VH-VL binders against q9y8t7. Designs and how they scored, part 58

Target 1, 261 residues: q9y8t7
Amino acid sequence: MRDSFLQKAIASAKDRTSLLEEIAGNCSPKPGRPSLSSSIREWVYRVGGAVIAEYKRCSPSAGAISTLDPVSYVQATRDASAAYSVLTEPNWFCGSIELIPYFARYKPVLAKDFIVSETQIRIAACMGASAALLIMEALTPRELQELAAAASRYGVEVLVETPDASHAVEASRLAPGSIIGVNSRDLKTLRVDYEAMLREVSKAREQLPGEVILVAESGIDSPDKALKAFKAGAQAILVGTAFMKNPQLREKILAELLQIP
Key: E = the ipSAE of ESMFold2; O = the ipSAE of OpenDDE; V2 = 0.75 times the mean of E and O plus 0.25 times the DockQ between their complexes.

## First folded at step 21 (VH-VL; framework fv_zagotenemab)

Design q8 (at its last look DockQ between E and O 0.74; V2 from the best seeds 0.75)
Fold by OpenDDE, look of step 21:
Structure q8 (fold): chain C 261 residues (1-261), chain A 123 residues (1-123), chain B 112 residues (1-112)
Amino acid sequence: as target 1 above (261 residues)
Amino acid sequence: EVQLVQSGAEVKKPGESLKISCKGSGYSFTDYWIEWVRQMPGKGLEWMGEIDPDDDYTKYEKNFKGQVTISADKSISTAYLQWSSLKASDTAMYYCARGTYWDSSPEYAFDIWGQGTLVTVSS
Amino acid sequence: EIVLTQSPGTLSLSPGERATLSCRSSQSLEMDEGYTYLHWYQQKPGQAPRLLIYKVSNRFSGIPDRFSGSGSGTDFTLTISRLEPEDFAVYYCMQGYHYPLTFGGGTKVEIK
């Protein structure tokens, strides 16, 4: 039996939990963190869509993506981004929870990791994260509910990453008030299905209440693809690798958004 | 030796059902994907879909979704491609291939191929 | 979907000549830096395809050094430095990263 990437990532996260517990005992969530959802809504109002710029140094499929440091990345992306997504998973993505405070100085931060424990959420909050990622495929419905509730207690918003519209609807029910993401990345193969994501975003938008924020995740490497995601019904897009390789892409996306009447 | 062996040629009529097989040997069957590829007479290669024999996870190309069913029996290291109702347009050579993962070498490639199964559908 | 366009459709050459085959992608295959999952397959008449080149430029096991691959972004090339009689076949490029997986239309290398 071959473990999937997701299984491996979850196992790794579980292994890190004991170490994190020691850290969590010495921290308290910081109040006054900016809201991810509010920022997204502001950008939607202003320009018709929000971009979440993801800082990701590595990926399982690509290894090292870019040597771009956080300072340079922020300089290139800050003016055109609603929020930052920061990978904190260290083994596959070369991330660190220590990155969160820096990015949090500028924009709401989504802490991206394979979150399987409340401790991870608490630590993210302590570091200044505005939101935390919950991967629906990595959690039981009960776990999702519990972690979402925990996040709420710490004043952390939740982005629930889902594979399709059906799961998006379910996620909305299990974690009320959560931001819902649809991922183009197949978490089993790590291949990308951008078109499927668009279809599922569209379907999700038709089924979800209008107040629910939809995020199209990954698979976007051009202004055209970004626009299609917004047209499909996403209020925000999460762009990682493409921005790491070409931070100026954000400006191009913004320029296109501004052309939409 | 690592190999995929497919079932023999099929001659069928429109409306008939068909299930062809692809048996792997020489490797751990559940450590790789099985890919199905269609090649119409005198035409190029078309990816149909894939299956992870370990948990029966499947992906289909949109034109083949609902038209065929990909399945596997890992206990006998065998993958299947089946039609509920054949059409004349289904006449083609069908190949199974071993699909590699992102963390294998080669990555995301079809490194081993079956010999193909010719399916002829005619009245 | 990502469309791969191969050119020429047919390449007529003699043994010993250099063959250059093109594969163009409808969009960049460099979404992840460092790796491009563009592969080349060879299919001889009456046979199943076999993997020739993987990730643009890596020869698969057992493939002679006369075969080489290159390219980036949207343009890729398979080169056969000196054609051998057994090299006359159809060659397909394929991208293995974006669903649906797609093949090029193929280039037939035939004897002149």
Scores: ipSAE 0.863, ipTM 0.937, lowest interface PAE 0.4, mean pLDDT 94
Fold by ESMFold2, look of step 21:
Structure q8 (fold): chain C 261 residues (1-261), chain A 123 residues (1-123), chain B 112 residues (1-112)
Amino acid sequence: as target 1 above (261 residues)
Amino acid sequence: EVQLVQSGAEVKKPGESLKISCKGSGYSFTDYWIEWVRQMPGKGLEWMGEIDPDDDYTKYEKNFKGQVTISADKSISTAYLQWSSLKASDTAMYYCARGTYWDSSPEYAFDIWGQGTLVTVSS
Amino acid sequence: EIVLTQSPGTLSLSPGERATLSCRSSQSLEMDEGYTYLHWYQQKPGQAPRLLIYKVSNRFSGIPDRFSGSGSGTDFTLTISRLEPEDFAVYYCMQGYHYPLTFGGGTKVEIK
């Protein structure tokens, strides 16, 4: 329907996939791509939590966010980031698949888009992505399973984005071995519910096996919010707009983490 | 002429049920969500929750969740606020308002308000 | 939950005077993924609220030029350049982006 942003984004992604196939052909995933999950676990071991820094130039609700170029962003953020989340969606997020190599040189990259076909996953891996986003609300259970299986065949990890704990548990069952995200952004309204996200992260942590990596997404714009997300049970946080506007926020978050025993 | 017209004032006893209505006219009812706002006597405004009439997607403020039910019937352009068992503390003015989406000005504001429904619950 | 604190609680002024109403947010409304969705409403006695200003500074349709809004981050202001008799009312700020949606406690503008 044209009412929902998510439905519009899914339709756009289907149209974009046909063009991507014509342009990219049957490229091969780059060798030697680092593991997103391993990087997160290393940061959790070292400092008690991991930060995924998102490069996002625009958003549907904010429009243009920042003019900071990819090289400058990486220079400001790489030393304290476990990974990058790179928007590749061009219409609302001003992203591009061509942005991936700028980040993949330094850290594991999560390709962040509305993924509806395995072609998108393969092409992201050709550009150097270590992982791909799957949005549970955009996919049927069968589609989620099939795309996760395709990602595995290309050596691409998946982060399954979910709205709440019940969906997080189901996503872990449908796509075993996936990284699981709980998103504070409501994909219908685009509003943020940070407090609900904390409750759902805590609930998901209780129900998920300890080895499942849990990521808190959206609405984390201060060290206090970051600490609360980690305390609720997230091993990683994914931060976009706040980092685009203030890259030093990342260092403040790490300083707070180091003060936890 | 865009308007929201609410049902009339109600006088009830504790324990009774109640369903008040908010009818939209002059616009495409399913293109906007409906917000519910409580104003206790002599107090300010409190957001209670909202509904997207297109698919009945509903969000509640945490203290109202489980205390009221928000619903809509898009075939008659009407939203509802409902109690299964009223309390004296439910005595208040209740407003419905039209909420806009992120891509429609005035974004995320309540641009049209109903006239209000006074609910009085006395023991 | 974002708390909006309005000050003063009551503003006693005469017609023709300038009114300055403050709304302070418990956290910045600019460092999220949206515009600053801080809005102002007017409520006269016995009436429903009406939208005055949306997104900090945008005047809603039919609102006189004497109403203006400004601010950023956590601090926002509604200004009425010259009070008219019909402007004596309660004014509420609201943030429309973070769940739950929240209103300020209101500023009553009354005749001195």
Scores: ipSAE 0.641, ipTM 0.845, lowest interface PAE 1.5, mean pLDDT 89
ESMFold2 (binder alone), look of step 21: mean pLDDT 92; pTM 0.948

## First folded at step 22 (VH-VL; framework fv_zagotenemab)

Design ctl (at its last look DockQ between E and O 0.65; V2 from the best seeds 0.00; counts 0 for: pae E 4.3 > 2)
Fold by ESMFold2, look of step 22:
Structure ctl (fold): chain C 261 residues (1-261), chain A 123 residues (1-123), chain B 112 residues (1-112)
Amino acid sequence: as target 1 above (261 residues)
Amino acid sequence: EVQLVQSGAEVKKPGESLKISCKGSGYSFTDYSIEWVRQMPGKGLEWMGSIDPDDDSTKYEKNFKGQVTISADKSISTAYLQWSSLKASDTAMYYCARGTYWDSSPEYAFDIWGQGTLVTVSS
Amino acid sequence: EIVLTQSPGTLSLSPGERATLSCRSSQSFEFSEGYTYLHWYQQKPGQAPRLLIYKVSNRFSGIPDRFSGSGSGTDFTLTISRLEPEDFAVYYCMQGYHSPLTFGGGTKVEIK
């Protein structure tokens, strides 16, 4: 028997959190952190959809990913982005909480990690994060509720990542007011199933109140896939660094959302 | 020696059921997927679906979903491909292969193949 | 679904000649966040397929250096620098990352 990638990531996160509790001391969340949900809603109102631009230096399956440094990435992408998703997980994604400030002064930041402790949420907020990722498959229902409550105490919004529509509906019940993500990536194999994700976004949109923000995650690597995710009912998409570096691809999405000929 | 050994050739009539097997040896069976591939006479390779033997989760290509059942028994390191009612169009060679994951090189490839099971369905 | 189109369908050559086989995908991988998981397999008559090249250009263990792979975006090639008698076979490309997994239609390399 071997541990899945998710199991390994959770175990690592618990070890990292124990050390962080010993080292971090008391810090205060940074003032003036913008709202992720408000930025998404503004882009949906003005443009018809929102882009969350992910910054990721490594991946488990590919290792190091060629990308821009944080400053250059922000410079190239901020005009087209409602928010940034910043990987802070160090072992497989080469991330760090120290990356957050480079992005947070320009846009809301989602701290993307395997969050198992409220200490992780507090530290992300200290670095300027507006929101934190909670992975439904990594948490019991009680743990999800407790971490969402902790996030609220630190003024941190929550994006709950879910594998399908039934979990999306349950996540909205367990953590009211959360942003809900539907992920095309199997967290055990790391394979992507874009078509399944589209079906589950559509089902989730039908079952959730319109005011619940849905985010389509992973596998969106072309303008066609981005537009189909919005048409399926996602209000935001989470797209990778390679896609975000090409302004012609970004402009094609924008033109289609505005229905500009 | 890492290998996949498949059950022997089958000659069947339309409407009959069939279950063919793929036994892995020389490696930790639950650390890899088992992938099923069809090759119709004179034709190319078609991915049918996969199973993770650790938790029995399956994925099917859309045209095979509902047409076949993929299963595994990890206690004997064996995967299965099963039909409840064979058709003449099911006549083909069926391969199993070991699929690798993100943490095993070569990544996401079929690095070990069974010898194949010829299934002939005719009246 | 990612469709892989191989060309030519048949390549008739003599031993010692260079073979170049093409695989084209229906979607570009240039904006994917990882390696391109495009692989090449060889199938000799009456035998199971075997892995030759993985992730575009990496030779699998035990594969002779006359086999090489290249490509990016939508266009990928398998090259056999000098055909040996044992190389006359059918060659398939496959992508192993996006569900559903897909094979190309194959290229038969046959003796002229």
Scores: ipSAE 0.325, ipTM 0.752, lowest interface PAE 4.3, mean pLDDT 88
Fold by OpenDDE, look of step 22:
Structure ctl (fold): chain C 261 residues (1-261), chain A 123 residues (1-123), chain B 112 residues (1-112)
Amino acid sequence: as target 1 above (261 residues)
Amino acid sequence: EVQLVQSGAEVKKPGESLKISCKGSGYSFTDYSIEWVRQMPGKGLEWMGSIDPDDDSTKYEKNFKGQVTISADKSISTAYLQWSSLKASDTAMYYCARGTYWDSSPEYAFDIWGQGTLVTVSS
Amino acid sequence: EIVLTQSPGTLSLSPGERATLSCRSSQSFEFSEGYTYLHWYQQKPGQAPRLLIYKVSNRFSGIPDRFSGSGSGTDFTLTISRLEPEDFAVYYCMQGYHSPLTFGGGTKVEIK
């Protein structure tokens, strides 16, 4: 039986537990971390939408994306971003949990990894993360609930990544108060379907309570696509590869948002 | 040798059901997708959909969703394309192809093709 | 969906001549966040298609050197440097990453 990417990533995450413990030890989460949800809401109020800028150096499908260092990335994106998403998965994304403290100096940070244990959440929080990613397809409903509860204990918000509107609704029930993301990428095959994502975002927005923050994830590489996502009902968009290659894209997105009456 | 072998030509009438097959050999059947492609007479290639034989997950192009059913039996390394009720407009050559994923080379291409199954639907 | 437009519809040439086939994407889209999974297939009369070029410029196994692919953004090209008699066929471009997968309309290379 062939393991999907997700299965391999989960296995890797489990194997990295000892390394994470070595790095962070018995650390406790630092107080005073800014809220991801509050930042998103502020940007929605101010300009009509929030951008989560993702720092991702590699991907399974693209290999090396960019050699852009964190300093240069922040310099280019800070003024038009509500938050940072930091890849901490090292094998396919060339990420590191040690990147979190730097980005956390400037914006709320979403720790983005294949989180399957409470330890990962605790350590991310210790590094300064405001939120942690939970991938619905990687977890059982019970696991999702348990990890969301753990995150709450550490003062970490949760972004639950879901594949469609129905799962988004379920996620909101399983993890109350969580930020809901709709991913345009198939985690089995890694193929993307931006149009499907838009449809699902729209459906999700129709079904979710108004207070639930909805995030459109992946597949956004232009101002036009960004605007469509916002129009579909997303309060925030997560942009990775496009920003890594062209950090100035954030300026263009912001400019378009500001022109919307 | 890696190959896909499809079932023989079919001559059917409108309203009849049909199930054609695509059998893989020479490789691990569950490591690759099976992609179905339609080619109407004198026309180009159209992606219909795919199946991952490993977990039986399927994808359909929007125009084919609900019109056909893609399935697989991994125990015999065979994929299927079926119609519940054929139309004259279903007359075409149907190809199955091996699809690759991110962990295979070439990535996301159809590297092996069946010989095709000609389906003729006429009154 | 990503629409691929191939041109010309028909290309009439003689053996030994250079063939240049175009495939244009409806969107300026970088497939798979760094790679462009634009592929070329050859279909000879009465035969199934076969993979010719993958990821814009890589020859598939067994494909002669006279075949080459290039392009970026929205414009892609398949070049046959010197046409051989066996090269007269229909050529299709395809994007293999963004769902739904889509083919171009094809270019028929026929003998003049």
Scores: ipSAE 0.324, ipTM 0.752, lowest interface PAE 1.9, mean pLDDT 92
ESMFold2 (binder alone), look of step 22: mean pLDDT 90; pTM 0.931

Design r3 (at its last look DockQ between E and O 0.77; V2 from the best seeds 0.74)
Fold by OpenDDE, look of step 22:
Parts: sequence; structure tokens; C-alpha cells
Structure r3 (fold): chain C 261 residues (1-261), chain A 123 residues (1-123), chain B 112 residues (1-112)
Amino acid sequence: as target 1 above (261 residues)
Amino acid sequence: EVQLVQSGAEVKKPGESLKISCKGSGYSFTDYWIEWVRQMPGKGLEWMGEIDPDDDYTKYEKNFKGQVTISADKSISTAYLQWSSLKASDTAMYYCARGTYWDSSPEYAFDIWGQGTLVTVSS
Amino acid sequence: EIVLTQSPGTLSLSPGERATLSCRSEQSFEFDEGYTYLHWYQQKPGQAPRLLIYKVSNRFSGIPDRFSGSGSGTDFTLTISRLEPEDFAVYYCMQGYHYPLTFGGGTKVEIK
């Protein structure tokens, strides 16, 4: 019997608890962090869609993706991104919670990790994160609710990552006010299913209240794919590997959005 | 020896149900995926879907979703492909293959193939 | 879906000749995650396919060195340096990363 990647990632996250506690110390989240949802809505209003640029140095399937440093990444992406998604998982993604403060200087930051404890959310908030990722498939409904509530206490928004429209609807009920993401990544195989994501985004948009922000996560590596995601009903797209390899893709996406009458 | 052995050729009529099998041996059956591939007469290979026999997680190609059912019985290291109602257009060779994981070598490939099961559907 | 186009459809050659098979992706992007999970399979007449090359250029176990794979981006090539009689078969490229998994249409290498 093989543990799934998700199981391994969760186990790893649990194992990092002591270290995280040490890092966090007696930190208390500071108020006044910029809102991820507000930024997304602003971009939707202004240009019709928002881009969340993800800083990801490694991935389980690819290993090292890019050596692009945070400074160069921000320089290349700042003007056309609504927010940053920062991988903080160290073992598979070569991430670090210590990256959050830097990115938070420029844009709202989504702390992206396998969050299984309130401590992780608190630490992310202390580091300046505006939002934290909750993966629905990694959590029980109760855990999701509890973590979402914890996030709220720390003034951290939540992006709930879901595999499909039905889960998206459920997530919106379990975590009211949360941003809902539909992932193109199959967490069992780690393969990508962009077309499925589009279908599910569309279905989700039909079922979710209008005020719920819907994010298409990953699988986007071209302006065309970005536009299709927006047309499907996503207000924002989260782009990782493609931006790490070609940060200028963001500008191209923006340019295309601006051409939409 | 690592191998996949499929059930024998089938001759059926339209409307009949069918379940063909693929038995793995020589390896841990639950450590790999089972992939199903269709090859119509004189045509190329078509991926139909896959199953993780460990937890019965399945993924289908959209044209086969709802048309076939992929299942597995890990207790006997066997995967299945079944139709509730065959059509003449289902006439084809069906292969099962061992699908590797992202962290296996080779990655995301079909490294072992069954010998195929010929399914003929005719009135 | 990722559409893989193989060319030519049929390649007629004699034993000892060099065979060059093409597999092209219609998408103008490279496969995700820095690796290209493009594989080649060989199917001899009346037999099941077998894995030949994985991840563009890696020979699978037991595959003779006369088989080689290359390519990047959207263009990939399988080369058989010197055709042996047993090499006359149909060759398929396949991508194993994006759902749905897809095969090329195949190239038949036949004896001239």
C-alpha cells in the first residue's frame, strides 16, 4: 500500500509542527494586512480578471523548477498581479514561511502549504500573509470549519482548494466568506486536468453565490488558457510553474484581458 | 516475472453485458495503476481510463465515462473492464497496462502490458 | 486535450536504413513541471505495445541502443539508427502527464 502524496504532505506538515512553533514563538498577527479578496475584486472590476502569481521553486514531480529569486520574480510580476501565492512547504516545494514577509511588501500573499493546524495559520499571519490555503481533500469538514474559523480570528482570509464544483459548493457552506479554488491538479496522481478544471469552474460558478470569489488553480501556461478560465467563470487564476519559467506571461495575460470588450 | 494476463477473447451480441479481466503478478499489485487502452481494428491506441487498485480511485477519458466501468479486486490482483450493454462499435482489442506513478521509474508511463483481449460485438 | 500528431503515417524502409519518426504536440507549450513525459511505444504485428522510450530520450529496460529519442517543446523524434527486421512495427508516442492521456496516431514502419 502506497501513501498518496497528499498523505505524505500532511504527515510532513505534522512533523514540522515543533519547528513551526519554535519559529512562531510568541508572535501575534498584526492587523491591517491587505485583503486578497479585495484585491481580486479590484482587478476584476478594472480588467476583468485577477492573476495570482505563485512563487514555487520546486514541485514533487519536477524537482527544481526555476532558480529565479524572489526579487527578480517580483520585478517581473508586480505590475500585473493581484496577489502572490507563496509556497511555504519546504520538503517538496522548496518553500519557506520566511518568504512571506518579502512578498507581502508588495501584494496580498496567499500562504500556500498543507495546513493542518491553527499554528500554521497563526504563523502565516504573523509573517504577513493575507490568506491561507486550505485543501478540502486534506481535511475533514470539521477540520476545515475549525481552521477557517481560526483564520478569521487572525484576520486571515481563506482560499479553500477543491477538486470539483460539488466540493466547491460544500466548501462555501463549511467556510462562509472563503475564496473558493478549483484545482486542475489531481492530488492522487499529480497529473493535470485543465479541461476538467474549466468544466468544474463553470459548474461551480453556476451554483455558487455571486459574491463568492472563484479561482482557477494551476494548469494555465498561456494567455489563451487564462482567458478560457475567466470565461468559464473564474475571477482569478493562480499560475505557478508557468510564471516561474516565464514571468512575462503575466503581462501577456493582462494584455489579452484588456483587449476584451 | 512481472506480467499482466488478460482474459480470453469474447464474442458478444449488441446489448449484452461483458466484464473482462486483467490479472497482475510478479509485483505488488497495489503499487501501480492499471490502465485500460482500446485499439479498434486497424486503428491506433486510445486511453480509456485508469484505476488505483489500492483504493479503487478511477479516472476516465470523457468519451468512455459512463460507457464502461473500471474496477479492481486487489485481493486477487485483478482489474476489470466492463460494459452494461455492448455496441457493435465496441468491437476492439482491449489492453490493460501497468501505469507508473510520478515517483516511479519510469514516471507516468505504461511499462507492462497485458496481451490484450479481443472483443467482437456483432449481430 | 493534448493532441499528438505523428508523421509520417507510414514509413517504408529497408533493413539497415535509418528511421526518423516525428511526434508533434499541437499545443505551443512545453509539458508542465520542467519534464516532458513523452513516451514511445512499439507495437509489432499481432502483439501488445511495449514501452520503448520514456521521458523523451530514455531507453526502457532491454531496449537496444539503436533506438533513441530526442526533442523538446512540441517536437519530438524517435530514431532507429539501423533498422533490424524485428523493428518493422507501429510506433506510438504518448503523453502521460495531462488528462486525458493521449497517444499519437502512430507511424507504421514497414519494409520497402
Scores: ipSAE 0.864, ipTM 0.935, lowest interface PAE 0.5, mean pLDDT 94
Fold by ESMFold2, look of step 22:
Structure r3 (fold): chain C 261 residues (1-261), chain A 123 residues (1-123), chain B 112 residues (1-112)
Amino acid sequence: as target 1 above (261 residues)
Amino acid sequence: EVQLVQSGAEVKKPGESLKISCKGSGYSFTDYWIEWVRQMPGKGLEWMGEIDPDDDYTKYEKNFKGQVTISADKSISTAYLQWSSLKASDTAMYYCARGTYWDSSPEYAFDIWGQGTLVTVSS
Amino acid sequence: EIVLTQSPGTLSLSPGERATLSCRSEQSFEFDEGYTYLHWYQQKPGQAPRLLIYKVSNRFSGIPDRFSGSGSGTDFTLTISRLEPEDFAVYYCMQGYHYPLTFGGGTKVEIK
């Protein structure tokens, strides 16, 4: 009868949000936040694909990943990145909403957390985030619709993370205009299924309208895997641990992108 | 005593059904996954799939999906591997093993194995 | 699917000798989440496999200290420093992180 990692993360997010509501008050979203979707489309037009660089200091399966500070990470990654994904979850990912401003000065920021309340979305935008993550498996259909609507009211774009093509299509219907992610990580086991993710991205691309931005998430640790994800139909890839650990990967992915016709 | 005890050897004909069992004892059955592994005669080990007995969440290797059914009955601490219609190519030794969670040592390894169930399918 | 290639297929040695068994993958998985979930199992004739080494180099409970594991990136090694009569068996590496879970083809350690 053990709670899954996702169940624990949701419960923690609800507790954290209660404190945020008491302390943060009624801050307003920062003006002039750039569009995540526009940046992705620009990179797709120019080089055939976009990279979302994730800043992640810890993970539940890996523990501590890196002590690299945000400024050093940005300096190493900004030229090859369409956007940043910034972990704000403190307990398993060692993140904080206070990290957002370090990245938002340079690129659109996706606030990456277990979002269960519109307060989390508003506060991320107060710190400069352009978009927020909604995890389909963490939300009922009604909750997904309500949080997406709230994000729209705050001028915050949404990336909906999904496990497969059928959920990707459903997510696009429930939250029209959202960016759709297909995640290779099983949120119950935390194992990665990269080949299944490629198949599901391809299926999702066939079933989704062409204007829907599709993002491949997790398990992309080489230029070859990046290229295969783009060829399967993703417009963007989300890369975290590999950028934190491999000083050459950033330049290799850019070089490979420049070779796509 | 932590152990997995499997049902006895089976001799079957093509087209027959079969359900073999794997009973856990000496530990909290729902705190661990059950993994199924095939070993064809004279060959190596092949992962078939897994189940979380707590909520019946299952994962299959692609070539076994639709060919076998993995299930569990947590009330009697037992997992099952089942065929609706056996083929001669199903002749093999079948092991169950206990899989650990990502946060428990030995992480993502199979630390306890059943003794195996030999399944022979011939006419 | 991560393919694990073990070499040699058969290793013929005498008791007291050092055994070195290789497991190689085509792609590194060191940079995927920071840990390498590569494990080693022993299967004696007529028996179920048993866990020897987990996460490259950690000896499982009750395993003699003559067994050790090492490696990184794409190349991993199981070493038996001084073979005992009971160590003549087939040894498998396994990766436990990427679906589908995969085993190497095995190395049979046999008496010369």
Scores: ipSAE 0.607, ipTM 0.832, lowest interface PAE 1.6, mean pLDDT 89
ESMFold2 (binder alone), look of step 22: mean pLDDT 92; pTM 0.949

